# VHH binders against Probable 3',5'-cyclic phosphodiesterase pde-3 (pde-3): the designs that were tried, part 4

Target 1, 352 residues: Probable 3',5'-cyclic phosphodiesterase pde-3 (pde-3), of Caenorhabditis elegans (q8i0p7r281to632)
Amino acid sequence: RYDTRELDTDPDLAETAVWSFPIFQMSRKHPQTILSRLTYNIFQQAELFRIFKVSPIKFFNFFHALEKGYWEIPYHNRIHAADVLHGCYYLSAHPVRSTFLTPKTPDSVLTPPHPHHQHSSIMSQLSTLELMALFTAAAMHDYDHPGRTNAFLVQVEDKKAILYNDRSVLENHHAAESWKLLNKPENHFIENLDPAEMKRFRYLVLEYILATDLKQHFEIIMTFTERLTEIDVQVETDRLLIGKLLIKMADINSPTKPYGLHRQWTDRICEEFYEQGDDERRRGLPITPYMDRGDAQVAKLQDSFIAHVVSPLATAMNECGLLPILPGLDTSELIINMEHNHRKWKEQIELE

## First folded at step 4 (VHH; framework vhh_rezetamig_d1)

Design t21 (from a1 with I102W)
Fold by ESMFold2-Fast, scan of step 4:
Structure t21 (fold): chain B 352 residues (1-352), chain A 123 residues (1-123)
Amino acid sequence: as target 1 above (352 residues)
Amino acid sequence: QLQLQESGPGLVKPSETLSLTCTVSGGSIRSSDYYWGWIRQPPGKGLEWIGHIYYSGSTYYNPSLENRVTISVDTSKNQFSLKLSSVTAADTAVYYCAREYWDSTGWPEFDYRGQGTLVTVSS
């Protein structure tokens, strides 16, 4: 168990305020506890221990068990879970310029004049229960990931693919198994929620984890863009939609990081893909595109991923003012980094 | 305790290929947290980063040396190797193998390094 005094004074955790948080340095210092340490810090910053009367013993029991259940695989491990959690925290806590975000306090007739729209955070518009659900879902979202894709699991008729009828196989597995873990009496840190809060929390956690299925990617973006002129943060379903955008952006954040961090994540996912390609070869199956270590096409993979997956989401969020813009910048550092990284990969394709 | 040890010829003729191998002991090269790289120090000059490799085989080279450098990894032997083609007297240096990590957008940091091996390009 942790000494909470050590966690409350950890200078490395202060860097959660920056997008380029040194996740790999922190994981090397605390390889067994990176996820639980970061989750503790975020829960403390959001006052969640006090508001929901969270037992520190049950909290640490759960998050230690959770991160231990992540496999020691190149990409979908506890470091990725911690990184997605940090992304959700950063994106919710920092001020954004979106005109549909309204302060929780009622409007006053004594509003000062501003040359630009008043900046507010997404965190200020979500309930504390919604925030706890978002952060918990981020920590859970890839629990027990086997280092193989949904398509592979379906192709080999894995037990999980049979159980979930080939639909959102991994995402259902992550949600179900992490929830079973939470429900153990020694882990049940949400025990002081009332019955309505408990039901709402479970619904939110499930919806957030399932939203990470990339097969739902464009449908979620389209639903958001179609509703953009009608979005009302007083409406629960619109707050849920915003939360889904946050966890999705956090899950695929790598191209929006500085190149050094992005390249480290790229090397990790490519090795995990190559391990799947090796498995497909041993089974006599066709090797999935980009998963053949004998025919590496890293730059083409990243060009395609940024152009077709990351950019549509990041651009949609940026255009409606949901991405933080730091003082002195004309646009989000996420967009600046993404465009820089995309150009580097396109240049590499031209040289190959 | 993790140890890295360079091996290879100490003398190479101009225009030939310099070949060095690094043997890793006390830990596995199959680690997702680290890169395995080469750095050199010419006499009277500072350290120059040559390049590194991830255990998957993904390589990244110093642009000033990119056209002459090949780094390879053999995870079964826990080794990685450097080949530098078309050598000149300017390539005379002490060559080090290193374990590398990145905490920022700058050059990689090194936490373990070999003792170094002098390679002279002459005659």
Scores: ipSAE 0.024, ipTM 0.573, lowest interface PAE 7.2, mean pLDDT 88

Design t22 (from a1 with I102M)
Fold by ESMFold2-Fast, scan of step 4:
Structure t22 (fold): chain B 352 residues (1-352), chain A 123 residues (1-123)
Amino acid sequence: as target 1 above (352 residues)
Amino acid sequence: QLQLQESGPGLVKPSETLSLTCTVSGGSIRSSDYYWGWIRQPPGKGLEWIGHIYYSGSTYYNPSLENRVTISVDTSKNQFSLKLSSVTAADTAVYYCAREYMDSTGWPEFDYRGQGTLVTVSS
């Protein structure tokens, strides 16, 4: 397919260090392998191949099969999976100013505060197994997505909705089917984990994928904010909670990107929504809000999404110091971009 | 090979509406990866971006022209069209249709364009 030496020298992959990573340019150059190429680069950067003795052939067998299992639909495709993976990597790898990422012990009280603010990355506080689980979950999180919402699948009594009793239908499906794919002998790149690591890895992957269900959105944010003064990175459940915030932020990252990337994601999700609305019309069902192709309300959809979904999460993470702040900036570029994009949509509403 | 071809009247009277159609062959306009746009070049001047459309029907226009511009798409005919209202002599230009994409800032770029069609605004 491709040479790994070529991946190590690819200048486009070197740009994973920036939030504005040119995902669509990379996708146009490598339409069939964008997810596997990016996952390889991230695993190399995090030393996961060496630490967990990952077979390169089984790794590529799995991630190539995984990205082929994503549908050719406008939004929930392999490009989205690659984008969420990049978001998780960026947010975990860059230094953040959160004070609770530095463990407090009785011994640490005897060390005077350093004159210069020391910034730590989330990656330095998570175990390598937790990181591998987070990146793998990001790649898996929308596997076999049909381009329809959970509510639609419940409404039409889809086989998946019956199987999962109307609860986190797609998220359970993504987790189950991607895990079955991983368990094939030719794909089993985690084969060198010991039994305890294997059990923990599966638990983490499942928890991260299920956290992407927007029905859980505000519960997870509230749980985090209620624990904010008591967060301890030595506690496994607190590290799990931080990982859930990372994959959630990565999953809904679009408004926090520069306008050109945000607009491309917006056009893609709107078309996918219109395809659901078309399906609802054919079935004689009421058309879900914002999914009527004949009554497009793109700016209103984005205004609502940013105000009620993205901003609550991004603001909570920013206020506790979990978002990277680049040298020379007073706040996170994610917040700057989000405020810029939100203002632009509000201006468009005024003109309509 | 993807080909784009402009068509429409080469002469438009002042105050009327300029109307052009672009026919796409060798590829589908129903592509999530691309936008379909219009760009023009007045005699002796540089290229000016007019606007583009996503196959969903979402349109984006040059702010300098947006109150006069309408771009539409017909996916069943694999075509997209430009209407520019209230034309003046300043709208005389070679008009190109193009397949477009964007950089991270939202600046449009072209990977393929038509041969261009001259539209003269005169009485």
Scores: ipSAE 0.714, ipTM 0.884, lowest interface PAE 1.4, mean pLDDT 90

Design t24 (from a1 with Y101E)
Fold by ESMFold2-Fast, scan of step 4:
Structure t24 (fold): chain B 352 residues (1-352), chain A 123 residues (1-123)
Amino acid sequence: as target 1 above (352 residues)
Amino acid sequence: QLQLQESGPGLVKPSETLSLTCTVSGGSIRSSDYYWGWIRQPPGKGLEWIGHIYYSGSTYYNPSLENRVTISVDTSKNQFSLKLSSVTAADTAVYYCAREEIDSTGWPEFDYRGQGTLVTVSS
């Protein structure tokens, strides 16, 4: 365990306001506690300890146990969980230009004749319970990941695939096992929620984790796009939809980071995929495309992933004004970085 | 056993619309677990994803082709179709229909493909 006063004054944690947060440098400084340290900082900044009477002892018991339950595998480890948590925090905390985040009911008596436009953050429009659920779900979302895909687990009839009937196998596993961990008395940092808050918190956490299943990816984007002109942040289901976009964007954020960070995440996911390909070869199974260590096609994998998965979500969020735009920029740095990284991978394909 | 089969004209004139149909047998398109999509391979080049459709009619298209592509589904005939407008010689390719599963890692898995059909764009 570590002294919380050191966390309050840690200069590395002050960089959570920057999209290019140096997650790997932080991980090297705090290899066993990166997730719990970052979660503590975010809960403090959102005043969640005060608002929900969260016990620091039970908080650290839970988040230390949670991050220890992430495996020491190349990609789906505690560093990824911390990175997704940071992404959720960054995207919710920064002001955005979306018109549906402006107040719906003006006070005509007190409103001046010529009001100036105000930028609002998603954090200001979500309840504190919804924020706590989003950040908790981000920390939990890949808990106990085995470094294998849903398709692999189904193919080998893994116990988890049998339990969840081949549907959202990993996502259900992450949600169920992390929730069992939270329910241990020594870990139960949400113990001071009232019964209605407790039921809603569980519902929100589950919905957010399940939204990370990429089989739901295009349906969630299309649901959002079709509802864009009707979105009302006073409506609970619309706030839930926005939260799902945040955790999804945070989960696949790598191509929207500066190339150096993106390259490190790419190397990690490719190695984890190659470990699955090695396992498939040992089992006498066909090797999944892009998972053959002897036939590496990294640039083609990334080109396809950006074009078909990341860009659709990032572009939809950008077009509706949900991505932060920094002073001096014409568009979101996420879009700038994504377009730059995509171009670099296309150039690499041409050279190969 | 699931089988997918492409059908449609093998020759399309420049500026016209390429139209292909995929017939699914041995299984139902009315499945909540899968998307139904189109991919193509131009001569001497790699595979390019065109787009996919859910049985409800929800579609997503490759952004580079979005303004030219329409995919539709007919669940009563167990078929889905591709229309690609304003074709040029660059659209000459072998076209495959496929059943798609997107796994939790974000990589699309094509667990069943048709045999492919060559479409040549020429006068």
Scores: ipSAE 0.000, ipTM 0.194, lowest interface PAE 15.7, mean pLDDT 85

Design t25 (from a1 with E100D)
Fold by ESMFold2-Fast, scan of step 4:
Structure t25 (fold): chain B 352 residues (1-352), chain A 123 residues (1-123)
Amino acid sequence: as target 1 above (352 residues)
Amino acid sequence: QLQLQESGPGLVKPSETLSLTCTVSGGSIRSSDYYWGWIRQPPGKGLEWIGHIYYSGSTYYNPSLENRVTISVDTSKNQFSLKLSSVTAADTAVYYCARDYIDSTGWPEFDYRGQGTLVTVSS
């Protein structure tokens, strides 16, 4: 049995309230249990054990099996899964300034104007089932990742690419295999959900994991910006869209962290990319851009990634008030960190 | 009446694999309500959970031991077994096999335990 008393009093887990959570330090302290420990803490803080009558033994059976199924590869390992889970928790739990998080009613014009504006958290607008699905999806989202890209798997006609017809190959694999793991009776911590809750939980988990496919990145941002003026948190599809933004932002969060953390994630993804380039060379295939360890272009890779992937999402979320702004700051610390890190990479390019 | 009985060598040499079997009588291992597992008590210390197995073959191990532990089940013989590799003197303990009831709203409790078997790791 797992001793939850140690987890309930762990001071390291208390730092989940800060964006600069020391994930690598915590991982060195708990290398085999980082994901399950963090998931337990977050479920406890969100009261999910009590609300959904979650069996602690089935919970730990599932999340220990889940994190063991992550490979010991440089980037897409259990530490990344724990980091994304933390990002989802942080972004949902902190108050944000978005005006559409307050539900609108047809008779609101008859109510006196609010004398004092109060900020709301995304967590307060999502159902507890939606929150459990989001956190579970974050933990699952890269399960059994092989350290290779979707494009590589399609190019080599990997078994998974054939199975999923070259479409969202890894994301479908992560969702399917983690769900099979959850369905084992000993792992089935959602067993006390009623049939309607079970169906919705599965739908939400699947939609959240599939949203991490970067090929869907701009379509999701576009859908969000098109609906921005009419978003209603009482509408299920609008809450789903907000949840997709949260897991996407959490998945690509590295450039929004302090430089020290961002640099560690950069070193890890570059090494994983170089391992793919090595594999491509051994197979006699062209080496994918930025994956040749003999022609390292780290600064150019990060400049491109921030400018074309991270910034469009972070800026869209910031402009609509979905990113937390800490007391004393003019904007989100995620934006401050992203702009600082982007400038550092641009400076390195200029010197080369 | 359900009974669990440990069997296996009482002496294991350092660096070798400790192997124990639990024979279940008076009830079936094929049950959705129970895990079947191993716990140990080193001399002068408290109980330590080693791991458990569901009748389907799915296992959960203590993270501190998981690289050395394998638990398997044989439903046709109504038995489950423990293998612990690379043993040292620290693995000297009384080993118990146990059935643990799964309560969907709380932690399971041991409702049946074997008599225990002393395993000494010594050259």
Scores: ipSAE 0.000, ipTM 0.090, lowest interface PAE 24.9, mean pLDDT 85

Design t3 (from a1 with D103W)
Fold by ESMFold2-Fast, scan of step 4:
Structure t3 (fold): chain B 352 residues (1-352), chain A 123 residues (1-123)
Amino acid sequence: as target 1 above (352 residues)
Amino acid sequence: QLQLQESGPGLVKPSETLSLTCTVSGGSIRSSDYYWGWIRQPPGKGLEWIGHIYYSGSTYYNPSLENRVTISVDTSKNQFSLKLSSVTAADTAVYYCAREYIWSTGWPEFDYRGQGTLVTVSS
């Protein structure tokens, strides 16, 4: 149960303005409500309750039910969902230097921008409906995650793998089951959207959740870089692409955080992977690389993940000016933290 | 016993195209569980992932290199190849071909690598 007066005055929610938001400390204070509390704060800050006439009762019914549907597993739990939501909010709310976030003029669209042009946030260029869809998708994106990979579900012929024909199995499941939950009358906080808004909201939510499938990772990055010189924030598909980059960066954000936060996320994902490896061993299946508890290779896993997954996305976003640069820094704190964490893992490999 | 072997020129002039081929023996490239990729290690630096290819021809490249990189596969020869255009001294590295396990996280994992081939970019 929620008291909105308590939430409106909660000083802990002010920390959402910093990248190093203390998610684990906040989770310890509010273990059953971290996701719903954070979602409420973000919706209030973006004025989504007023703009879309959102019922607070139906909002809390939905996000409380959503939060409870996340499993109590090491990594893919409600804390991860809250962390991804925070990442989407932080990356969209802070001003960035990207030139395509300023309105285009016919005479200057292909020329270097004037040095004194005002910086804009991604949030200022997305519609309020797109923002509501992005934040809702972030909260939904891992709903009912079983602590096993897509490859494992395909290999064991899980009901979900059969239903989705082995394609984006978990991501389709998260989207479908979250949407069924939202459609219950008591949870239907979007009930005041008109039919066109409703259709677009569903499309956006689905596209954002499906973009978290890492098999789409380089396709999305390549599509973005191919369009970079032609990006127009008045074009719906270009705004969708930017939103996909935001949720993807937020989903894999851990190496871009200070080492203390990154290490906590690392310990959690490794334990969840070891639980899969244990399950594979019990089933007589080959143990997936890095999931053997008896052959821990944590530093090598993180070295590979940073070099091959996180760095390509973070570097592409940084080079086009989509990552915030704080006053006094030469580059994004995400890049500084990522390079520091990568170096620490390489040092640990030498000691193993 | 799966074996991967790099081949190609060890010296390339600046502005030219670096071309390497990986020959796979003891196993088939036509596998649904694996990408086939290229990684490099410049002197005194860490490993850098270049890109990979699925046996169907679908490619993914490191965004920092994508405008210069082409990876191709020839399933009939059990080979895949790397072309890197407009090379500079910064492209001097040991180049490895590798088999990468595909799992739901998309994290590349190299269970087999070639021995590596040094490519020096100099005039």
Scores: ipSAE 0.000, ipTM 0.206, lowest interface PAE 16.1, mean pLDDT 86

Design t4 (from a1 with D103Y)
Fold by ESMFold2-Fast, scan of step 4:
Structure t4 (fold): chain B 352 residues (1-352), chain A 123 residues (1-123)
Amino acid sequence: as target 1 above (352 residues)
Amino acid sequence: QLQLQESGPGLVKPSETLSLTCTVSGGSIRSSDYYWGWIRQPPGKGLEWIGHIYYSGSTYYNPSLENRVTISVDTSKNQFSLKLSSVTAADTAVYYCAREYIYSTGWPEFDYRGQGTLVTVSS
C-alpha cells in the first residue's frame, strides 16, 4: 500500500517529463515498487482513475502483484517494465510535428492550420481507453520472463513453446499470465468498464503485448510505411498501429538514451545473454551468437542491434514526425543519442 | 536443402552500377518468417550488411549505403537482386546473398547464405 498524498507530491516522479529519466536511481530508492509507483503517477496524469472509476486499492493490489511476478534477472525485470512504461508515456505525451495526427475531415480541404494549432500529442488522438490499454500493456509486456529467448525455448521444447506452438511464445505467456492476475477479484481495477469497453481493452492489451515480439518487427514497420500517405487517426486500426509503434520504440529504447543509461542496459542484457549461453553449453547445444561468456562481442552486438532493429523503427517514426523534437533542436534527441551511441560502438569494433 | 546462388558481373567500372541477382532453390522466397538480404566482405575487413527485402517488396537499407542501394524481389522467379550505384574502389568485395531470421531479442541471424561472388571495381 501507498500513501497517495506522498505519490502525488513526489518530486522524483516529476522527471518523467524527460527522456533521460533516471530509472536506475529511482529503482534504487524504490526497489520493490518502482513499477507500481510510476504506473500510479502516469494514470493520475492521464486522469484514468476518475474517467474509469478505478479503485486505488485494486489498482495497487494488481500492479504490486504484477511487479513481484517479474524475476530478479539482469535485464527482463520490473525496472525494464517501468522503463518501457515511461517510454510509452513520454512518446505519447510530448507534442510531435506529424500532420496526420490532426483528424482528417473530408469537407475541410484546403484549410491551412494555424502554426500554434499544428502541434499535437499522440495522447490527444488516442481514446482514454486506448491510453489505459497501452500503459497497462507496457507494464505487463514481459511479466514472468525467464531470462531466455523465444528461439531457446523452441529449441529445448520448453512447456511454453509446446503450449503456444512455437509462435510468439513469451509474448503469449506474458499476456496470458498477467491477464489471469488482473482477473483476480482483489486485482480487478478495470471492474467498472462496461462490456464493450472490457472487450476492447482486452483486445488492445493483447495486440500491444504481441507487437513486442521482435519477429513482428519489420512487418509492423512495413505496414506503417505503406500506409503513411493514407494514415488517419479517426480510423481505429491506424490508432492501433501508432500504439504498436510506441510500445515497440519504448521496448527497444536503450540505444536512443544518453550513453550512460544505454551502457547500463547493455551490461544487463549481455549478462542475461551469457546466462543463456551457459545454459546452452550445459545442454550440449551450440551457443547462440553473442551469448558466449568466453567470447564477448558487445560492440558487434550493439552495432548489429542498432543498424538492423532500432534504426529502422526510429528513422521511420522520425521521418513521419512521430518523435518529439525539443525546443532548440533540429531533430529528435532519440536520433541524436542513437547516432552517437552507434558511432561509439563502431569505433570499438575497429579497435578490437 | 535450401540453396542461394549469386550471379552477375565480376568486374564493374568506377561510377557505374553494380548489379547482382540471387536465385533461391529448395525453398520459397514467399515466407513470412524471413527476410532476404545482401552482405559484403571487403578484402581484409569484416562483414558489412547492405540491406534486406521482405517478399512483399518492402526494403530496409544500411544508412551508410541507402542513397546508392536498391534491392528488388521477383517472387515468380524465386529471386532477389541488388543494385549499387556510383561504385568506387571501396566497393570491391565478396558479395553474399543471405536468408535472415530476426530473433525475438531483435538481432538478425543469417541461417543460409550463398557461396559469395567477388566483384572488383576497376577501370
Scores: ipSAE 0.000, ipTM 0.340, lowest interface PAE 12.0, mean pLDDT 87

Design t5 (from a1 with D103E)
Fold by ESMFold2-Fast, scan of step 4:
Structure t5 (fold): chain B 352 residues (1-352), chain A 123 residues (1-123)
Amino acid sequence: as target 1 above (352 residues)
Amino acid sequence: QLQLQESGPGLVKPSETLSLTCTVSGGSIRSSDYYWGWIRQPPGKGLEWIGHIYYSGSTYYNPSLENRVTISVDTSKNQFSLKLSSVTAADTAVYYCAREYIESTGWPEFDYRGQGTLVTVSS
């Protein structure tokens, strides 16, 4: 247990303002508390403790318990949860050029001095309850992940697959088990929400976590693209859709990072996949594509993932002005990094 | 305490293959947080990174050495090994095994290193 002053004076947390946040260095310094430390910092920056009268004791009870419930597996661990949380914070906090965003009311601390400022952040358009739900969902989104895919759990008739009838098995499990953990009296940091806020918060958290199911990926992108000319940030369902884009982009962010970080995430997910392939081999099951340790196809996996999953989302967000563009750049650093990393993988395939 | 210890012949003839093994004790090589690598220091020169391996078997080599270097891992023995083929006098160096990590620079850093073993290339 620790005093919040320890966290308030941590210079390493100041780097959350950059996309290339050194998540692995931070996890080595704080291996048991990286998720709770980062969540605390983000809640403080968004004034959530003050606005929702969050008990620091219950907050830390919950996020310490949540963090401990992530397994020590190569990819879907507490570091990934912290990284997704950071991505949600970064993408919401930085100014974007989207023409459908408008500043919050003049009494908001995030509102520019002039209400008609054209550059605004997504954070300024979401309610504080929606922000708390987004950040909480990001921290929860892979809680108790077993290092196996939904398809594997269905194939072996895992208890979770039976419980959720083979539908969004892991995502339902993450949401249900993390919510049960939050509902323990000692963990219930949302206790001061009124009944309407409580119902809305639960709805938002569930929608955000379930949106991380890749089976929903193209439906969410298509829904957003079709609504682009009609998007109204005053409409709750449009704000929900934007929040889903944020957590989805944060969840699959690795190819949009500098190569050094992207490579580390790649090595981690490939080893977790190989551990599933090893398990499939032991069970006499067909080995899932890209999960055979004896037939490594890392460059082809990354080429396919970037071309078919990451690029469609990142490009859609970039084209509507939802990705931050840093001073001196013509486009988002996420797009620059993604195109650079994709080119490197394509070159590696050509040489093989 | 985590400890790394190099072992292998201290003398290698020109054109032959230099072979070294690193034994890890006090910790497991099966760690998702780290890479396991080799660095060397020729007499009177700075440290040169050779390459590293992730416990999955994924390898990354210094481009200047990649055509001659093979790094392998044996997780059951908690060991990893270096083979450097077609050696010359320029390969004479103190060789260190290391536990490594990577950040935004893309280049490896290390937190633990063996004592080093001198390998002389001479006939």
Scores: ipSAE 0.017, ipTM 0.563, lowest interface PAE 6.8, mean pLDDT 88

Design t6 (from a1 with D103M)
Fold by ESMFold2-Fast, scan of step 4:
Structure t6 (fold): chain B 352 residues (1-352), chain A 123 residues (1-123)
Amino acid sequence: as target 1 above (352 residues)
Amino acid sequence: QLQLQESGPGLVKPSETLSLTCTVSGGSIRSSDYYWGWIRQPPGKGLEWIGHIYYSGSTYYNPSLENRVTISVDTSKNQFSLKLSSVTAADTAVYYCAREYIMSTGWPEFDYRGQGTLVTVSS
């Protein structure tokens, strides 16, 4: 079905090295396969096929089936999954200035201590198993999303809300259903992991997907900031925490992109929210704030989202040196873009 | 039923520390479902989120204010407090305490808010 030689030479995938990757242009060229194509490219770049003896046939069976399981809805579709995967790859692969990623030099005659700091990538500090789990989790994280919020599903007593007792309803659903899909023999691309690797991989994938629940957002940020002076990349729980920050930042990345990309994501999420508001009105329920098509408050929605959700995470990561800084820039392009986009939305509110 | 009440000095001199306390009644601060936060409204401007605290003591602050803000919680008194250091005239605002939860849309929602207290920075 897939020719790996053609994927290896695809010029469209060469731009994964830039934060402003043209995801919508790429999705128009490859509307049915954008997620599986991108996942293949990233696995190849990280040498995961060789290291874990991944069957290309089973790999493509799984990621093609996974991609088909995303709905044709405005925002939470395969393009979003591919975008989050790209974000995880970009943020892990680029060098960052964080001091806790710089190797500690012991006080010894062989390696005398010195204050010189080197730039290193998060990818170089995570195990290959942790990287495979992160990228797999990113691809899975919104599998079978119905275009409705957790709060809506709880409000209407959806079968998923009953099954998961109103707790992380969608995130549990995404993890459980994508894992069932992976466990089919034809899809089981992790079959060559040993038993310890298999348990660790499943644990990591589950932790990463559940970390995308926004109810966990501030607890994860606060846990990280409280540990900032004690972070040790040799400690598995600290590496897990860093991975959670990566997938969370990738999941809410839109305001950190150039305005043109950010505006496209904004139009998509607003339309999906309006579809929920329409559903709420049909059911005789109160319309969730910002989901009323007849009272569009796009600028206020974005101002609130950036100020209360995106900026807290991006700023925490920036302050500890976990965001890439490009040559010639004084700070991360993610911060520059976010501040620019936030200012534009605030100006729009003042004119209204 | 649940009530939040701000208290503290209404006048603070420039360069000093603004200190406010929120007293919660009709409900417990020891709830895993909620954060307890501070928001302010300067004259003629919109609402600005300052920060919040979990009952465990874990805090997050608005990045534009984080170097000057400290929020603390005292679960035994059912209270939480705000300290804002090095104040200037720009910190003159009505200050509100609030109970918040994270909406599925990704922003904090305030389901209970105090009546607000005016703090003027002047000498």
Scores: ipSAE 0.000, ipTM 0.327, lowest interface PAE 12.6, mean pLDDT 87

